Miniprotein binders against q9bqp7. Designs and how they scored, part 21

Target 1, 240 residues: q9bqp7
Amino acid sequence: VPQNWFPIFNPERSDKPNASDPSVPLKIPLQRNVIPSVTRVLQQTMTKQQVFLLERWKQRMILELGEDGFKEYTSNVFLQGKRFHEALESILSPQETLKERDENLLKSGYIESVQHILKDVSGVRALESAVQHETLNYIGLLDCVAEYQGKLCVIDWKTSEKPKPFIQSTFDNPLQVVAYMGAMNHDTNYSFQVQCGLIVVAYKDGSPAHPHFMDAELCSQYWTKWLLRLEEYTEKKKNQ

## First folded at step 17 (miniprotein)

Design wi19
Fold by OpenDDE base, fold request of step 21:
Structure wi19 (fold): chain B 240 residues (1-240), chain A 103 residues (1-103)
Amino acid sequence: as target 1 above (240 residues)
Amino acid sequence: SERIKRLEELAKEILRLVEELRKITDDPYVLKLLDMAELLAEFALDAAKRGDLEEAEQLLKWAIEYLEWAVEEVKKLGVSPEEIERLIRKLEEAIRELEELLK
């Protein structure tokens, strides 16, 4: 059990989505500060075993691709992810705010992959928006807050070259989602609460993306795990 | 042992270099690389304290590789050329120290 328990849900906020579809999604800029990001916390709390496995994988890839080839591969993976998020932001943004859509951004296998998910997405409330948990002292940049199949969700978009049909295959992504959720639910910049999460794994080949829906119960379970990771991070940084 | 102390000092130096790089960039890709360098250096420091010299050395090697990668990416971004040059010199010193420790 976490020593510093904090609820994921804010009892002071209404669970009912205020019926006013915000005409414009929130986009709060991420400010650079000394507060750790969700991604930093998760990265810094990887186990030694996980690190060794990753490095062994890296070494195998370097043997296959060469050092420069591996760097290029990694850079391309990152760039593809970035472009995918940019394309999604463009798609999910109100039409009136859509700058000239770079049609090239929309012609990706990843975008094709998520089309069936996008059909079920509505009521976009936030896009690429910063969240801060003042009490627990962490920040993050969430991809999207929208209704998925009529349920308000923190949506996290992921790219993969390999199928991830199970939520367990998404590694720390569930922790990231609930971390954003918990922060948003207690961030004064947000007037509403979210109780559900959605991880969408998009595929490069355009095959149908896998949606991993997280109900309030599952979110609460992962929230406990997130708190433990955050405590581990905090303890680690105090001892340095 | 003197070797343990040197490994610990090298790990601490890598951590310092990571922190310096974090001051000059907010690029998410670079920050990810820096996080790996930091984590590896921390594990190296712990290994050194336990007297596991082989593990410490391996972890430091990997930490430096990530740090070099981060520096290369920062260069591509065109961020703070003078500061990057300073950090490169320090990194080169750290690499030399590691090479000496690996003999």
Scores: ipSAE 0.744, ipTM 0.890, lowest interface PAE 0.6, mean pLDDT 91

Design wi27
Fold by OpenDDE base, fold request of step 21:
Structure wi27 (fold): chain B 240 residues (1-240), chain A 104 residues (1-104)
Amino acid sequence: as target 1 above (240 residues)
Amino acid sequence: DLEEKIRRLEEIIRKLEEAVKLFEEGKIEEAKKILEEVLRELEELIKETDDSYVLYLLDMAELLAEFALDAAKRGDLEEAIQLLKWAIEYLEWAVEEVKKLEEK
C-alpha cells in the first residue's frame, strides 16, 4: 500500500460537461520546473532486470545493424513518434487554428492505422496540455482529452512496429495514462474530471490500431501502482 | 548554450571513464566519489534539457550510473564497470544528438 495515498478522482468535480465548454481545446504549456515529469518518474524507477533486458536487446541490435545503424534506428523511432503526435494534434485541432496542414505529416502508416479510432473520437477538450499534481508533486504533458465512444478519456497515442494486442504489452503506458488523469483531476486549470483512459497503439504498416480502453476500476488499480512508483522515485532522490 | 552542454557531457563521459579505470584498479572509494559527482552533474543537466530524445538518453545514463554505484557499494565491481560502459554509450549518443541540434 502506498504510504502517501491520494485519490485518482476528485469528489468536488463533476463529470458533466459544463454548457460553456470552450470550442477550443485546452493547451497549457509545460513549465520547466524542478518538478519531475511522469516520464522521468517511470524511467528512473525501472527495475534492474528491465534495464538489463533492454541493454541485452540493444547489444543484439547493434550486432545486427551496427552501432550507427542502431543509432539511426532509435533516432527514427523518436522522430516518427513526434511526427505522429504533431499530425494527430493537427487533425484533432479546430479548423480555425489549423496551421497549414503539412500534408506530408498525414501520409503515414500510423495515421492510416488510427483512422478507425478517430471516427469514435469527439468532444476534444485538451490537446498537448500540461497537467500538474501539486500535492503529489509531479507534472506531465498529456496527448489528448476527448470522448471515445461517448466516454470522456485521457487518450495516449503510441507507435509500434509490432502488434500489441494486450494492455500488458504496453509496459508502463497504463501508469502514464492514470498519472495524467490523476494530475488533471486535481489541477486547478481544469474544471472537469476524467474517469477513463485509452491507449491507442498505432502501427507503421497502417494495420488497424489497437485501442486499450481503461474503465474507472482499471484506472484505480493502475493508480495504486503509479503511486508506488512515485514513492520509489521520491525516496531514491532523497537518498542522493 | 548547446556548446556548453556538449562540454559538460564530454566532461561527464571523461569522469565515468576514469571511474571505470579506478574500479579496474580496485580503487573503489575514489571511483564512488566520482560517480556521486557525476550523478549531481547529470541531474542539473537533465533539468536544463527539453528535447525528449536527449532526455531519454540522459535518463538512461543516470539510471545506469546509479545502478553502478549500488553495485560498487555491494562490492560487485564487474557489474559496476559493465553498467558504466553502457552509461557512457548513452552519453556519447546524447553528445551526437545535441551536436545535430546545434547545426539546425
Scores: ipSAE 0.803, ipTM 0.918, lowest interface PAE 0.6, mean pLDDT 91
Fold by OpenDDE base, fold request of step 21:
Structure wi27 (fold): chain B 240 residues (1-240), chain A 104 residues (1-104)
Amino acid sequence: as target 1 above (240 residues)
Amino acid sequence: DLEEKIRRLEEIIRKLEEAVKLFEEGKIEEAKKILEEVLRELEELIKETDDSYVLYLLDMAELLAEFALDAAKRGDLEEAIQLLKWAIEYLEWAVEEVKKLEEK
């Protein structure tokens, strides 16, 4: 049980969208400070077993690809992820704010993969927007806040070369989503709250993306796990 | 300054290589002291890093170095050395990535 319990949902905020849907999605810049990011907290609190599994995988890949080949592979994974997020931001942004769409960014298997999900996405409220939880002292950059099938969600876009049909196969991604949700729900820059999460796993080959919807109950369960990871991080950094 | 960042990373790598050697020599306390210093230096460097891929590499290196320090505290020098070798690999990659950022 977390020692420092904090609610994921803010009782002072209405679940109802204020009727003035801002015509423009929020895009708050991330201010990097002494405050840890969600990603940092999650990475720094990986178990030794998880790290050893990752390193064994890395070593196997280096044997298969060579060291330079693996470096290139890893670099390309990050680059493809970045380009995918940039393309999605461009797609989900209002047409009036669309700089010249790099048509090349839109021609990817990952973009093809998510087309069926994008049909169910509407009411975009935030894109690539910073969130801060002042009380719990963490920050993050969320990908998207939008309605998915009529439910307001924190949406996290992921790229994968391998099928991830189950939410359990997304590792710490559910924790990331609820961390962003909890921060947003208590960030003064946001006038609304979110109760649902969505992880979308896009595939390089253009095969249909897997949506992993997280209802309020599931979000609350993962929130408890997030708080434990955050406490572990905080304790770790106090002892340094 | 990206050049300064590279210098700092290279110095951290050097210190970790020294720590590996010290562990191999059975100089546990001296090696642990270097690791504690490296962890502080990595923490400061991470705070100054904006690139997500470089941050990933540095976070992994830090985590591995922390596990190495813990292993050393338990007297498992073999594990400590292995973890440090992996940390060094991540830092070497970070140097390469920072160099690529400087060229852009």
Scores: ipSAE 0.802, ipTM 0.918, lowest interface PAE 0.6, mean pLDDT 91
Fold by ESMFold2, look of step 17:
Structure wi27 (fold): chain B 240 residues (1-240), chain A 104 residues (1-104)
Amino acid sequence: as target 1 above (240 residues)
Amino acid sequence: DLEEKIRRLEEIIRKLEEAVKLFEEGKIEEAKKILEEVLRELEELIKETDDSYVLYLLDMAELLAEFALDAAKRGDLEEAIQLLKWAIEYLEWAVEEVKKLEEK
């Protein structure tokens, strides 16, 4: 049990956005800040076992691709992830979608992979938007807040070359989603809250993406695990 | 300044190479002091870095160096040395990526 437990949901907020307040999706800018991001907390609290597994995987990839080939592969993974998120922001934004005429920039296997998911997405409330949990002292940049099959979700888009996610993605992906959710629910830049999460794993070859839905109870369970990771990070860094 | 960042990273690499030599010679307390200095310097570089790919490499190097210090405190010198060699690899990789950002 975390020593500094804090609720993921805000009882002072409705989970229903005001229907009479139409606006473009929120995009709160990130500020350079001394408080840690969600992704840094998660990376810095990897276990030694996870790091050794990652190094073993890296060595297998180097054997197959060569050292320079592996570095190029890794660079492309970061680039494609960035472009995937930019493309999804453009597709889901009513302003940018209206202004764009050249579909060549938006074509990719990853975009094809998520098309069936996007048909179930509506009511976009936020895109690539900063969140801050002032009390727990962390920040993040969430990908999307929208309705998925009628439920308002924090949605996290992930890329993968394989149909099954890597082991590291199954450990941290739910924690990332609930960390964003908890921060948004307590961030004064947002007037509503979200009780559900969605992780969408997209594939480079265009194969249908896999959605992983998280209801409120599951989010609460992962929230407790996130709080433990944040606590581990905070304790480690105060003595460094 | 990306050029200054490269110089700072290269100095950290030299310090880690010295720490590896000290561990191989059994000079554990001297090596641990160098690791503590490196960890402070890495943290400052990480705060100054905004590129996500470079950040990944620096964060991994920091985590590996932290595990190495912990292994040294337990007397697991073979493990500490291996972890430092991996940290050095990530830092050398980071230097190459920072050089690419400077040329772009």
Scores: ipSAE 0.739, ipTM 0.886, lowest interface PAE 0.9, mean pLDDT 85
Fold by ESMFold2, fold request of step 21:
Structure wi27 (fold): chain B 240 residues (1-240), chain A 104 residues (1-104)
Amino acid sequence: as target 1 above (240 residues)
Amino acid sequence: DLEEKIRRLEEIIRKLEEAVKLFEEGKIEEAKKILEEVLRELEELIKETDDSYVLYLLDMAELLAEFALDAAKRGDLEEAIQLLKWAIEYLEWAVEEVKKLEEK
């Protein structure tokens, strides 16, 4: 049980649609500072067993692909993830013309994989936008806030291809979503809140992406686990 | 800038190589002091890093060095040395990737 519990939802805010809802999604710039990010907190609280498993997997990959081959493989995984998020931001942004978009960015199996999900997405309120939780002292960069099948969600886009041991550790994906949600709900840059989450796992070959919806109750359950990870991080840094 | 990051990373690598040597010589307290210094320097570099691939490599190196310091505090020098050697590999990899960003 976390020692310093804090609510994920803000009772002073509403998630009801506004009559003057702007057509341009929010994009709050990320500030580099000493405040830890969500992804750093999760990375830095990995167990020693998880790290050793990753290292063993890495060694096997190097034996198979060679050292340079493995580094190229890993570089491509990061590049494709970056391109995927850039493409989604471009697709979901209101733009005067598609000619302002990189056409090659939109041509990928991952983008084809999410097409059926995108048909159910509307009312985009934020894209690639920074969030900060002032009280709990962490920051993040959320992918998207939009309605999915009529429910306002923090949406997190994931590529299915990543280092194999991390695929087995999908527990952290819901923690990332609720950490962004809790920060947004208490961030003064935002006037609304969200109570639902959506994790979308896209496939490189274009196969239909798998959506994982998180209602408010599930988000609250994962919020408690996020608070424990943040507490672990904070305690670790006090001892350095 | 990227050239400065490369120089700082290469200095950290040299310090970790010295720490490994000190652990192999049984000079535990001296090696632990170097590790503590490296962890502070690496954390500052991480705060200045925006590229997600380089950040992943630096985060892994930091975590491995932290585990190595913990192992050294428990007297498990074999584990500490192994963990530092892995951290050095991640940092050498990070140097390669930062050089690629500079050329692009």
Scores: ipSAE 0.727, ipTM 0.882, lowest interface PAE 1.0, mean pLDDT 86
Fold by OpenDDE base, look of step 17:
Structure wi27 (fold): chain B 240 residues (1-240), chain A 104 residues (1-104)
Amino acid sequence: as target 1 above (240 residues)
Amino acid sequence: DLEEKIRRLEEIIRKLEEAVKLFEEGKIEEAKKILEEVLRELEELIKETDDSYVLYLLDMAELLAEFALDAAKRGDLEEAIQLLKWAIEYLEWAVEEVKKLEEK
């Protein structure tokens, strides 16, 4: 049980979508301060076992690709992920629809992969927007807040070369989503609350993306796990 | 700024290599002291880094160095050395990526 329990949901915020669909999605810039990001917290609190598995994987990949080949592979993974997020932001942003969409950004297997998910996405409220949890002292950059199948969600877009049909196969991604939800729900820059999460795993080959929907109950379960990771991070950094 | 980051990274790598050598020599306390210094230096560098890929590499190096220090505290020098070697690899990659950013 977390020592410093904090609710994921804010009882002071209305769950009712304010009828004013903001005509423009929120895009709050990330201020890089001494405050740890969600990504940093999750990365720094990986278990020794997880790290050893990753290193063993890396060493195998280096044996297969060579060191330079693996470096290039990893760099390309990051680049492809970035381009995918940029393309999605362009697709989901009403303002960027008027700019000549870089057609090259839209011609990706990942974009093809998510097309069926995008059909169910509406009411975009935030894109690439910073969130801060002032009390728990962490920050993050969320990908998207929108309605998925009529439910307001924090949506996190992931790229994968391997099928991830189960939410359990998404590792710490559920923790990232709920961390963003909890921060947003208590960030004064946001007037609304989210109760659901969605992880979308896009595939390079254009095969249909896997949506992993997280209801309020599942979000609450992962929120407890997130709080434990945050406490572990905080304790670790105090002892240094 | 990028050149200074490269210099700092290279210094950290050198210190980690020294720590590996010290562990191999059985000079555990001296090696631990170097690791503690490296962790502080790395944390400062991470705070100054904005590139997501470089940050990933540095975070992995930091985590591995922390695990190495913990292993050393437990007397598992073999594990400590292995973890430090992996940390050095990530830092070497970080140097290369920072160099690429400087060329742009």
Scores: ipSAE 0.791, ipTM 0.913, lowest interface PAE 0.6, mean pLDDT 91

Design wi27
Fold by ESMFold2, fold request of step 21:
Structure wi27 (fold): chain B 240 residues (1-240), chain A 104 residues (1-104)
Amino acid sequence: as target 1 above (240 residues)
Amino acid sequence: DLEEKIRRLEEIIRKLEEAVKLFEEGKIEEAKKILEEVLRELEELIKETDDSYVLYLLDMAELLAEFALDAAKRGDLEEAIQLLKWAIEYLEWAVEEVKKLEEK
């Protein structure tokens, strides 16, 4: 039970965007800040057991691939993730010309993997946009806010080839989504709020991506867990 | 300034290597003091880093060093030394990646 509970939803806001809002998706720039990011909070509150499992797995990979081979593998995972998010931002932007897109960026198994999901995505309100929770003092960069099958969602895009274990554990994915949601709902840069989440897991071979929808009740359950992780982080840094 | 960042990381690595030596010699309080200084310096470098791959490496090194300090406080010096050696590996890896960013 967190000692400093705070609601995920803002009763002063509607889930329906104001008609006066701009027609292009919001992209609030992420700026250097002294307050922690969502990903930093989650990474810094990993358990020792998770870290030991990671190190054992890494040593086995180094035995198999060599040290340089493992570093190359890891570098490629980060590059592929970066390329995937760049491609999705480009695809979802309503006013980009095809001449401005890198054609190789759009040619990947991951992009093929999400095509059936993208058909159900509409009403894009934000892309690669910074959020800040002004009361709880954390910041993040959310991937997308859009309607999925008629429900406005914070959407998080994941690839299936990231090294394990690190902050992308099964429990951490939902925590990331709800942390972004709570921050956006209390950020003065946004005039609306979002009550649902979507995690989309894409596959390198182009196999159909798996969507994991989170309704408001599920988001509230994970919000409590996020608050505990944020509290752990804050306590750890206060004692340093 | 990527060259300055590399120099700061290399100094942190040297301090961690000194802490490992002090733990091996049983000089626990001296090693813990160096480790606390390193953690503060590493935190500042993390705030100055934008690259997600380098950030991953620095964040892991910081977490491993924090676990090493906790292990030392419990008297588990074998664990503290192993955790610091892993932290050093992440920092050496981070130096390599920062050098690659400098070449671009």
Scores: ipSAE 0.741, ipTM 0.891, lowest interface PAE 1.0, mean pLDDT 85

